# Miniprotein binders against q6w4x9r395to579, part 2

Target 1, 185 residues: q6w4x9r395to579
Amino acid sequence: GHCSLEGGSFVTTFDARPYRFHGTCTYILLQSPQLPEDGALMAVYDKSGVSHSETSLVAVVYLSRQDKIVISQDEVVTNNGEAKWLPYKTRNITVFRQTSTHLQMATSFGLELVVQLRPIFQAYVTVGPQFRGQTRGLCGNFNGDTTDDFTTSMGIAEGTASLFVDSWRAGNCPAALERETDPCS

## First folded at step 8 (miniprotein)

Design c11
Fold by ESMFold2, look of step 8:
Structure c11 (fold): chain B 185 residues (1-185), chain A 92 residues (1-92)
Amino acid sequence: as target 1 above (185 residues)
Amino acid sequence: GDYEEWLKEAEELFERAIELWKEAVEAAENGDFEKAEELLFEAALLTYEAAELAAEAEEHATTEEQEERAEELFERIYEFARRITELIREIY
């Protein structure tokens, strides 16, 4: 299964369902019992600089009980807050430069993440067949049925991307900062 | 911002992206790989920006004709964007 985050707003799920959204938050891309130590993959979106998209991807985070690996648009890779030289290896994760423009996070548990750093910060998530029917988050449920890919964190299938995406917000979100800076408030 | 403005700008950016891509190919054939990379990156950026505008136009379409026109344009732009992305990864 393949899931992609492209351009400023485009997402394609593991079941090839396309959608777009704008938001300034950290979102759960992928949760699954196939990820060790309660692992989750998350995406951070923020207000775009100059573009035809209000928001864009600025970081991807892999979080588990043991690791918090952050790959940022500034090309810095950290684990648990400490910057790392590439290639970087843990027991079950390797992060390395695939090309001058791409980084790869490879794992022993069937998750692969490829990040395009330039010209646009984009992410490509690949999971092995053991994940089929075993995923939740913005990348959908990988069950071969696009009609329920918009299942919220509460288990409710929604008809619109916006309600689905909002349900997968995680952590402190820049959206609260936007409300604080709203010139009309 | 309205349907015609979004669609027109999407078409203009897409046409410019295609021209930049052609220039990138020519630069690479002439051995100027630094210029080819810069042009290819600019083409990719404009292509995704055009896709955003075409998607915006489709979301605001009010007739079947408008919806079909915007959807067709978006699909052409996005196919090009995916091919550029593959090229960037596979070559570099």
Scores: ipSAE 0.640, ipTM 0.857, lowest interface PAE 1.4, mean pLDDT 85
Fold by ESMFold2, fold request of step 13:
Structure c11 (fold): chain B 185 residues (1-185), chain A 92 residues (1-92)
Amino acid sequence: as target 1 above (185 residues)
Amino acid sequence: GDYEEWLKEAEELFERAIELWKEAVEAAENGDFEKAEELLFEAALLTYEAAELAAEAEEHATTEEQEERAEELFERIYEFARRITELIREIY
């Protein structure tokens, strides 16, 4: 299955359902029991450096009980807050520079992440067939049916991308909350 | 209205992106690979910017004809974006 984050706002799910959103938060991109140690892949969006988009992807994060690997648009890779030179290996994860423009995170558990650093920071997620029907998050549920790819964190199928995306927010999102307040009050 | 402005600008950026891509191919054929890369990257940026504008036009369409026109343009732009993205990966 393939999921992509492209341009400033475009997402395509594992079931090939395209959608578009804007937001300034960290979002759960992929959760699955196939990811060891409660692993999750997350996407960080913030105010855009991409013209004609309100927000854009600024980092991708793999988080588990053992690792917090951050690949950011400034081309710095960290694990648990410490900058790493590439290639960087753990027991089950390897991060390396594939080309002058692409980084790859390869794993022994069927997850592959490719990040295009230039000209636009974009991410491409590939999961093996063992993930079929076993995923949740912005990349959808990988069950072969596009009609329920907008399933929220509470298990409700939504008709709009915005409600779906908002349900997958992770952590505190002060920039998004600040947009909802009256700036003059 | 806003629809026509977004759609017109999307078309203009897309045409410019295609011209830049053609210039990148010519530069590569002449052995100027640094120039070819710069032109290809600019073409990619303009293509995704055009896609954002076409998507905005579609979201603000007030008729079925406007919606279909914007959607068709978006699909053409995004197909080109996919091809450029694949080319960037394959070159290197």
Scores: ipSAE 0.650, ipTM 0.855, lowest interface PAE 1.3, mean pLDDT 86
Fold by OpenDDE base, fold request of step 13:
Structure c11 (fold): chain B 185 residues (1-185), chain A 92 residues (1-92)
Amino acid sequence: as target 1 above (185 residues)
Amino acid sequence: GDYEEWLKEAEELFERAIELWKEAVEAAENGDFEKAEELLFEAALLTYEAAELAAEAEEHATTEEQEERAEELFERIYEFARRITELIREIY
């Protein structure tokens, strides 16, 4: 399964369902029992402009009972807030520079993360077949059905992305605002 | 009113991005990879901006025809964006 966060506001789920949103919060991208030590992958979005529609991905976070890895445009930060030189290795995770513009987080448990640093901060999540039907978060449920990808954290299927995305907020943040539609515009 | 403005601006940015991509290819062919990278980066930024505007247009469409037109443009732009991103990844 491949999930992508592109263009600052665009997401494609593991089931290849595209959607977009604007928010300034940390969101759960991926939760799964297949991730060891209660691991989860999260995305941090922040304001990139003046309007509510000007938001962008600014960091990706992997969090487990053993590790906290924050990948941002300029640095990789661990549990203690220390920026690490690459390659960074832990028990089952390695972060290294793939290219001049891309970082990669490789794992021994079937999760791969590629982060494009320039010119646009983007993230690409790949999970192995063992994750099928066992994923939750903004990347969807990886069951081959796009119609139920917008399942909230409470297990409710939503028809639109806004409520779905809001349900996966990891902290107290403003709700994603719907864009105003003007029939006269 | 806003639909046409967003759509037009999206198209203009997309066209500029395409031109930058062409210039990048030419620079690369001439061995100026630094210039090529710079141009590709700029093209990528414009492309995603264009995509956002196309998406805005789609949301403000008042007819099915407008919606389809904006969606088609968005898809074209986004496909181009992916190609640029892949090129950047592979070359640099």
Scores: ipSAE 0.164, ipTM 0.575, lowest interface PAE 2.6, mean pLDDT 90
Fold by OpenDDE base, fold request of step 13:
Structure c11 (fold): chain B 185 residues (1-185), chain A 92 residues (1-92)
Amino acid sequence: as target 1 above (185 residues)
Amino acid sequence: GDYEEWLKEAEELFERAIELWKEAVEAAENGDFEKAEELLFEAALLTYEAAELAAEAEEHATTEEQEERAEELFERIYEFARRITELIREIY
């Protein structure tokens, strides 16, 4: 399964459903029992301009009971709050520079993350087949059905992205703008 | 109306992005990788801007035909965006 966060406001789920939203919060991208140590992948969105519609992805965070890895455009920060030189390796996670523009987080448990730093900060999430039907978050449920990708954290299937996205907020942030659209509906 | 304005602007930016991509490919073929990178970066920025505009157009659609046209444009733009991203990754 491949999930992408592109262009600052566009998301494509594991089931290949595209949608758009504008928010300034931290959102859960991926939760799954297949992630060890209660791991979760999160996306941090922030204001990138003067208008409310100018929002962009600014960081990706992997958080578990054992590790916290924050990948931003400027740095990679881990549990101790210090910026790390790459490659950075833990027990089952490695973060390294893939190219001049891309970082990669490789894992031993079927999660891969590629982060494009330039010209736009973008993220690409890949999960193995063992994750099928066992994912939650903005990346969807990876069950081959696009119609139920907007399932909220409470297990309710929404028809639009707004309530879906808001349900996956990881913090106390303002609600996303009512501009959420599914361009391929 | 608003729909036609957004759609037209999206198309214009998309066309410009395509031209930049072509120039980038040519530059790369000629061994000018610095120029190729610059052009690809610019193409990428324009492409995603075009995508936003296409999405905006869709929001302002008042007919099914308008919605479909905007959707089709968005899909084309987004596919192109992914190709540019892949090319950027491969060059360096």
Scores: ipSAE 0.212, ipTM 0.610, lowest interface PAE 2.3, mean pLDDT 90
Fold by ESMFold2, fold request of step 13:
Structure c11 (fold): chain B 185 residues (1-185), chain A 92 residues (1-92)
Amino acid sequence: as target 1 above (185 residues)
Amino acid sequence: GDYEEWLKEAEELFERAIELWKEAVEAAENGDFEKAEELLFEAALLTYEAAELAAEAEEHATTEEQEERAEELFERIYEFARRITELIREIY
C-alpha cells in the first residue's frame, strides 16, 4: 500500500482515496500492530512556506517505545532529540540519503518512508501486504474500500475530511474555533 | 480570490510550469545539468502551486459545470506533478 503527503495540503490514502486538509498540528499518519514497540508514524504540519496553501508538511516522525526519529524539512534527522549523521542505523531501522533530494527510512518490519526534501517537503509511505486491514490514521485503514477511509480515532466513518483529520491530532493542538473562544492558549 | 481567479491563476501557473519543464529538457540536452535542475525544481514548485489553486476553485465551485471544469484541470495538473516528482527522484 502507498500513502502520500504532497504539496501543501494533498493526501492520498493506502486505498488511493485523495483528500486535502489544512492544519497546524502533529497528526497520526499510520498506526498498526505490525509496527513494533507500539510504533506510529506522524506528520507535522505548520504555517506554509508553500504558495497558495495555508499549511504544509514540515516534519515526519516515527515514534515507538524505543525511538523517536524526526525527519525535518531543514534536512536534520534526530533520534530522541539528538542529531544523527547519515546513514543512521538502529537494529531494525536505517535512515539514509537516497539522493541529493531524497531521504529514505527503510525498516525490517515492512514500513518504508521516502521523504523528498526539495523542492517541496513531501512524504511517501509504503507498507507491505501484511498491513492490509491493520492500519489507522491519515493514511486510512487499507481495507480496499474507500467508503470508510475517513474513519475517526473513535471508529466513526465521517463524510468530510476535516472531521476525520481533526480526530487524528496527536496531543493538545489548539483548534482554530477553540482558540477564538478562549483567549488563553 | 474567487473561483474564476483561482482557476485562471492555476491555468497560468501550469502553462508556465510546462514551459519551464521544456526549458529544463533543453538545458539537459545542452549539458547544462545545474540549470536543468534549477528549471525542473521551479517547474515542480509551480505545478504544486497550480494544483492548490485548482483545488481551491473546485472547493468553492457553485455549479456542476464549475466543479467539473476545476476537477478536470486539477487532475491534469496533479498527474504532471506526480510525474515530475518521480523524475526528480529518479534523476538524483
Scores: ipSAE 0.626, ipTM 0.840, lowest interface PAE 1.3, mean pLDDT 85
Fold by OpenDDE base, fold request of step 13:
Structure c11 (fold): chain B 185 residues (1-185), chain A 92 residues (1-92)
Amino acid sequence: as target 1 above (185 residues)
Amino acid sequence: GDYEEWLKEAEELFERAIELWKEAVEAAENGDFEKAEELLFEAALLTYEAAELAAEAEEHATTEEQEERAEELFERIYEFARRITELIREIY
């Protein structure tokens, strides 16, 4: 399964359903029993401009009982808040520079993350077949059916992305927007 | 601010991105990787801007035909985005 966060506002689920949103919160991308130590992958979005539609991905966070890894454009920060030089390796996770523009987080438990640092901060999530039907979050449920990808954290299937995305907020943040507001529209 | 406006603008930006990509490929083939990177970065920015516009067009569609046309354009743009990303990885 491949999930992508691109262009600052676009998401493609594991089931290959594309959607967009504008939010300024931390969202759960991936939760699964297949992730050890109650692990979760999260995405941090922030304002990139003055309008509500000007939002972008600014960091990706892997969080478990054992590890906290924050990948941003400029640094990789671990549990103690210390920036690490690459390659960084701990237990079953390795973060290294793949190319001049890309970082990779490799794991021994079937999760792979590729982060494009420039020109646009983007993320690509890959999970192994053992994750099929056992994922939840913005990346969907990886069951081969795109029609139920917008399942909320409460298990309710939504027809649009807004309520779906909002349900996966990690904190109390403003509501996400599906439509770009433009006076010339 | 209507369907035709968004779609047209999306197409224009996409076309520009394609041109930049072609120039980038040529630069890379000639060993000018600095120029290639610059062109690819610009192409990438235009590509995703075009995607936003295509998405807006789709949201403003009033017919099934319009919606389908915008969706197809969006898909083409994303396919192109993947090619740009792969090229960036290959040159560095």
Scores: ipSAE 0.324, ipTM 0.690, lowest interface PAE 1.8, mean pLDDT 91

## First folded at step 9 (miniprotein)

Design qs7
Fold by ESMFold2, fold request of step 13:
Structure qs7 (fold): chain B 185 residues (1-185), chain A 90 residues (1-90)
Amino acid sequence: as target 1 above (185 residues)
Amino acid sequence: SVLEEIAKTILEAVKDLVEAVKENDEEAIEEAIERLFEAAIEAYEAGFYEVARAVTEVIRAVYEGDEEKIKEAVKELVEVMREAMRRALE
């Protein structure tokens, strides 16, 4: 299955559902029992301009009990806060430079992440067939049915991307300016 | 019909995209991609799931930077739209 984070604000789920959101937070892209050590893949978005609609991907994070691998738009790769030279290998993860503009994180557990660094910081998540029906997060549930890909962290299918995305926030986020202010209020 | 309007938007954006890629006009490429992704969302919301998927594959091919993959993805999108139009008439 393939999940894409493109164009600064666009997402396509494992079940090919496209959507757009604008937020400045860390979000859970993918959780699954197929990821060892309580692993999760997360995306960090930040403002890229002066309006709330100008947000973009700035980092992708793989977090488990053993590792916190961060791939940032500044092209620095860290594990547990320590900068790493590429290629970088752990027991079951290898991060390497695929081309001058692309990095790849390959794993032994069926997760592959390709990060395009330039001209736009983008990410492409690929999971093997063992993940089918066993994913949660912004990339959807990978069950072959796009109508329930907006399933929240509480297990409720929503019709609105914003409610779905907000449910997958990880950690404390900056003040939600656009969520608490309405220009028509 | 709704599908005819979506298809018109997609074909116009694809034409602009192909021209922008040929000229290496990065700004025009970015503008065309935004129009295409918005059209993919509209297609999905209207129930044209295969059209939406085909549009996102064109966008992916452009970011991969392979002219042959772009041509192949555009060809697939045109065929998928033709099939969707045929089904809508039934």
Scores: ipSAE 0.478, ipTM 0.793, lowest interface PAE 2.3, mean pLDDT 84
Fold by OpenDDE base, look of step 10:
Structure qs7 (fold): chain B 185 residues (1-185), chain A 90 residues (1-90)
Amino acid sequence: as target 1 above (185 residues)
Amino acid sequence: SVLEEIAKTILEAVKDLVEAVKENDEEAIEEAIERLFEAAIEAYEAGFYEVARAVTEVIRAVYEGDEEKIKEAVKELVEVMREAMRRALE
């Protein structure tokens, strides 16, 4: 399964559903029982301009009971809040420079992350077949049905990206917008 | 029809994207990609899920900077669109 965060505000789910949203929060990108130690992948979005529609991905965070890895455009920060030289290795995770503009987080448990640093900060998530039907978050549920990807954290199917995305907020943030319109419209 | 309009939009955007890539015009690339994303969303909303998928694959290929993948993705997109058009006429 491949999930993409591209163009600053666009997402393509594991089931290939494309959508856009504008938010300035941290969102659960991927949760799964297949991730050890209650692991989760999160996406951090921030404003990139004056308009509410000018938002972009600024960091990706992997968080578990054992590890916290923050990948941003300028640094990789780990549990102790310190920037690390690459490659960085833990028990199950390795972060290394793939190219001059790309970082990769490789894992032993079927999760791969590629982060494009420049010119646009983008992320590409790949999960193994063992994750089928067992994923939650902005990347969807990876069950082969693209039409039910907008399932909220409470297991409710939503019709709009805004409500779907908002359900996966990891903190107190403003409501996400699909476009420059009222999210309740 | 809705599909015809979407298809037109996609094809125009793809054309512009390919030209922009050849010219290494980053601004033009981003513009074309944005148009494609929007078209993909519209395609999806209209029920043309495979079209949407194929568009996103083109975008991915462009960002990966793999010319061969771009070519293949565009080819697939065209085929998917043709198939969608065929089905729509039945």
Scores: ipSAE 0.762, ipTM 0.896, lowest interface PAE 0.5, mean pLDDT 93
Fold by OpenDDE base, fold request of step 13:
Structure qs7 (fold): chain B 185 residues (1-185), chain A 90 residues (1-90)
Amino acid sequence: as target 1 above (185 residues)
Amino acid sequence: SVLEEIAKTILEAVKDLVEAVKENDEEAIEEAIERLFEAAIEAYEAGFYEVARAVTEVIRAVYEGDEEKIKEAVKELVEVMREAMRRALE
């Protein structure tokens, strides 16, 4: 399965559902029992301009019981708050520079993350077939049904991206917006 | 029809995108991609899931910077759209 965070505000789920949102929070991209040590992949969004619709991905975080790996838009990679030089390896996770504009996090447990640094900070999540039907978060449930991807953290199917996205917030943040707002409003 | 309108939007955006890629115009690329994303969402909302999927594949190919993948993705998109149009007429 392939999940993409592109263009600053667009997401394509594992089941190929496209949607957009504008938020300034940390969101759970991927939770799964297939991730060891209670692992989760998260996305950090922040304001990229003055408008509420000017939001973009600024970091990707892999969080487990043992690691907190942060890949930020300024190319800084940290684990548990400590900066790490690339290539960096911790147990079953390796972070390395793939190209001049791409970083990659490779794992031994079927998760791959590619981060594009320029011109737009964006991320590509790939999971193995063992994850089918066992994923939760903004990337959807990877069950082959694109129509039920907007399943909230509470297991409720939502009709709007904003409500769906909000359900996967990791912390106290403003409500996500699905569409651009009128700057004059 | 809704599909015809979406198809028109997609084709125009693809055309612009291809040109922008050839010219290595990053701003134009981003603009075209944004239009394609919006069109993909519209296609999805209209029930044309395969069209939406195919559009997102084009976008991915562009960001990967692989010319062959772009060509293949565009080709696939055209075929998917053609099939969708065919089915819509039946």
Scores: ipSAE 0.784, ipTM 0.905, lowest interface PAE 0.5, mean pLDDT 94
Fold by ESMFold2, fold request of step 13:
Structure qs7 (fold): chain B 185 residues (1-185), chain A 90 residues (1-90)
Amino acid sequence: as target 1 above (185 residues)
Amino acid sequence: SVLEEIAKTILEAVKDLVEAVKENDEEAIEEAIERLFEAAIEAYEAGFYEVARAVTEVIRAVYEGDEEKIKEAVKELVEVMREAMRRALE
């Protein structure tokens, strides 16, 4: 299954649903019982220019009971707040530089993350078939159904991206916007 | 009619994208990609799921920087749009 965060503000789910949102928050990108130690993949969005309404992806976070791995647009990789030289390896996770512009986080549990650092910060999430029907978050539920990709954290299918995205916020954040509202953006 | 408008938007954005890639014009590439993403969203919302998927494959090919993949993705998108237009006339 593939999920992508491209163009700063666009998402394509595991079931190939594209959508756009703007928000200044950390969001749950992927949760699944297949991730060990209560693991979750999270996406951090922040302001991307002089316009207060436009935001872009600035970091991706893998969080579990043991690790908090942050890959940010500053090209720094941290675990539990400490900067790490690449390649960086834990028991189940290896982070390495794939190319001059791409980092990869490979795992033993079927999750692969590729982060493009330049010219625009982007992320590509790949999960093995064991994840089918067992995912939640901005990447959708991976069940092959075109009608329920916008299922909220409360299990309610929504018709709009903004309500769906707002439900996956982690922490106190402004409400998400589907479109830029500043005409000068 | 909805599909015709979406297809026009896609083809114009693809033309601009291909030219921008050829010229290595990063601002024009970004602008064309945003137009393509918006068109993919519109296609999906209108029920043209294969068109939406084909558009996202073009975008991914551009970000991967593989000229052969870009050509193949664009060819596939044109074929998928042609089939979608044909089915809409039935």
Scores: ipSAE 0.532, ipTM 0.814, lowest interface PAE 1.8, mean pLDDT 84
Fold by ESMFold2, look of step 10:
Structure qs7 (fold): chain B 185 residues (1-185), chain A 90 residues (1-90)
Amino acid sequence: as target 1 above (185 residues)
Amino acid sequence: SVLEEIAKTILEAVKDLVEAVKENDEEAIEEAIERLFEAAIEAYEAGFYEVARAVTEVIRAVYEGDEEKIKEAVKELVEVMREAMRRALE
């Protein structure tokens, strides 16, 4: 299954539900018992673009009891706050430059993250079939039913992206903003 | 109908996207992608899930930068939209 963070503010879940939000925070993209050492994948959004209400992806973080790997739009990779040269390897994670514009974090536990650095910072999350029905977060629950992907951190299905996204904040941050739909189109 | 309005938006954005890719016009590509993403969200909210999925596959192909994948994804999107329109007339 794949989940994508594209165009700065757009998300497509593992079950192919597209949505958009704006917010300045760190959010949980993916939690699962399939990730070792209480692992979670998180996304960091910050102000960008034309107005103060526009936000875009600026970093992706893999956090566990052993590692805090940060891949940011300034092209610096850190683990536990220390800058690392690529390729960088831990016992079950390897981060390397896939192409001139893409970095990859490959793992032995079925998670793959590809980060496009230029021209737009965006991320692609791929998980193996063992994750089916066992994911939570902004990437949805990966159960084959796209209609319940807006399930909050408390297990409640919401009808709006903003309430769903706000429930997955990893810190004390402002609420997310939804992109309004043009009523004349 | 809602589907006819969404399909018109998608077709116009795909036309602009294909031309922008041909001209290597990065700004026009991003503008067309934004319109396509919004149309995918509208298609999803209207219950046209396969249309929404097909639109996101076009966008993914553009970001991968593979011209043949873009052509294949656009072909699939057109086929999915034709089938959705056909079912709506029954």
Scores: ipSAE 0.547, ipTM 0.823, lowest interface PAE 1.9, mean pLDDT 85
Fold by OpenDDE base, fold request of step 13:
Structure qs7 (fold): chain B 185 residues (1-185), chain A 90 residues (1-90)
Amino acid sequence: as target 1 above (185 residues)
Amino acid sequence: SVLEEIAKTILEAVKDLVEAVKENDEEAIEEAIERLFEAAIEAYEAGFYEVARAVTEVIRAVYEGDEEKIKEAVKELVEVMREAMRRALE
């Protein structure tokens, strides 16, 4: 399965559902029992401009009981502090420079992450077939049915991206917006 | 029809995108990609899931910077749209 965070505010789920949102929070991107040590992948969004529609991905975080890895445009920070150079290796995770503009997090448990640093900070998540039907978060449930991807953290089907995305917030943040607000409304 | 309008939008955006890629015009690329994403969402909301999928694969290929993948993704998109239009007429 392939999930993409592109263009600053666009997401394509594992089941190929495209949607847009504008938020300034940390969101659960991927949770699964297939991730060891209660692992989770999270996406950090922030303001990139003056309007509510100017938001973008600024970091990706992998968090488990054993590891915390923060990949941003400027640095990679781990449990042992700021990484001085790549590759960074743990028991089952390796972070390395793939190209001049791309970093990769490779794992032994079927998760791959590619992060494009420039010109737009973007992320690409790949999971193995063992993850089918066992994922949750902004990337969806990877069950081959694109129509049920907007299932909230509480198992409720939502019709809008805004409500779906808000359900996967990792903290107290402003409500996400699907589209730019009409000043005349 | 709705599909015809979506298809027109997609094809125009793809044309602009391909030209922008050839010219290495990053601003034009981003503009075209934004239009494609909007069209993909519209296609999805109209029930044309495969069209939406095919569009997102074109976008992915562009960001990966693989010319051959871009070519293949565009080809697939055209085929998917043709098939969708055929089914819509039945």
Scores: ipSAE 0.777, ipTM 0.903, lowest interface PAE 0.5, mean pLDDT 94

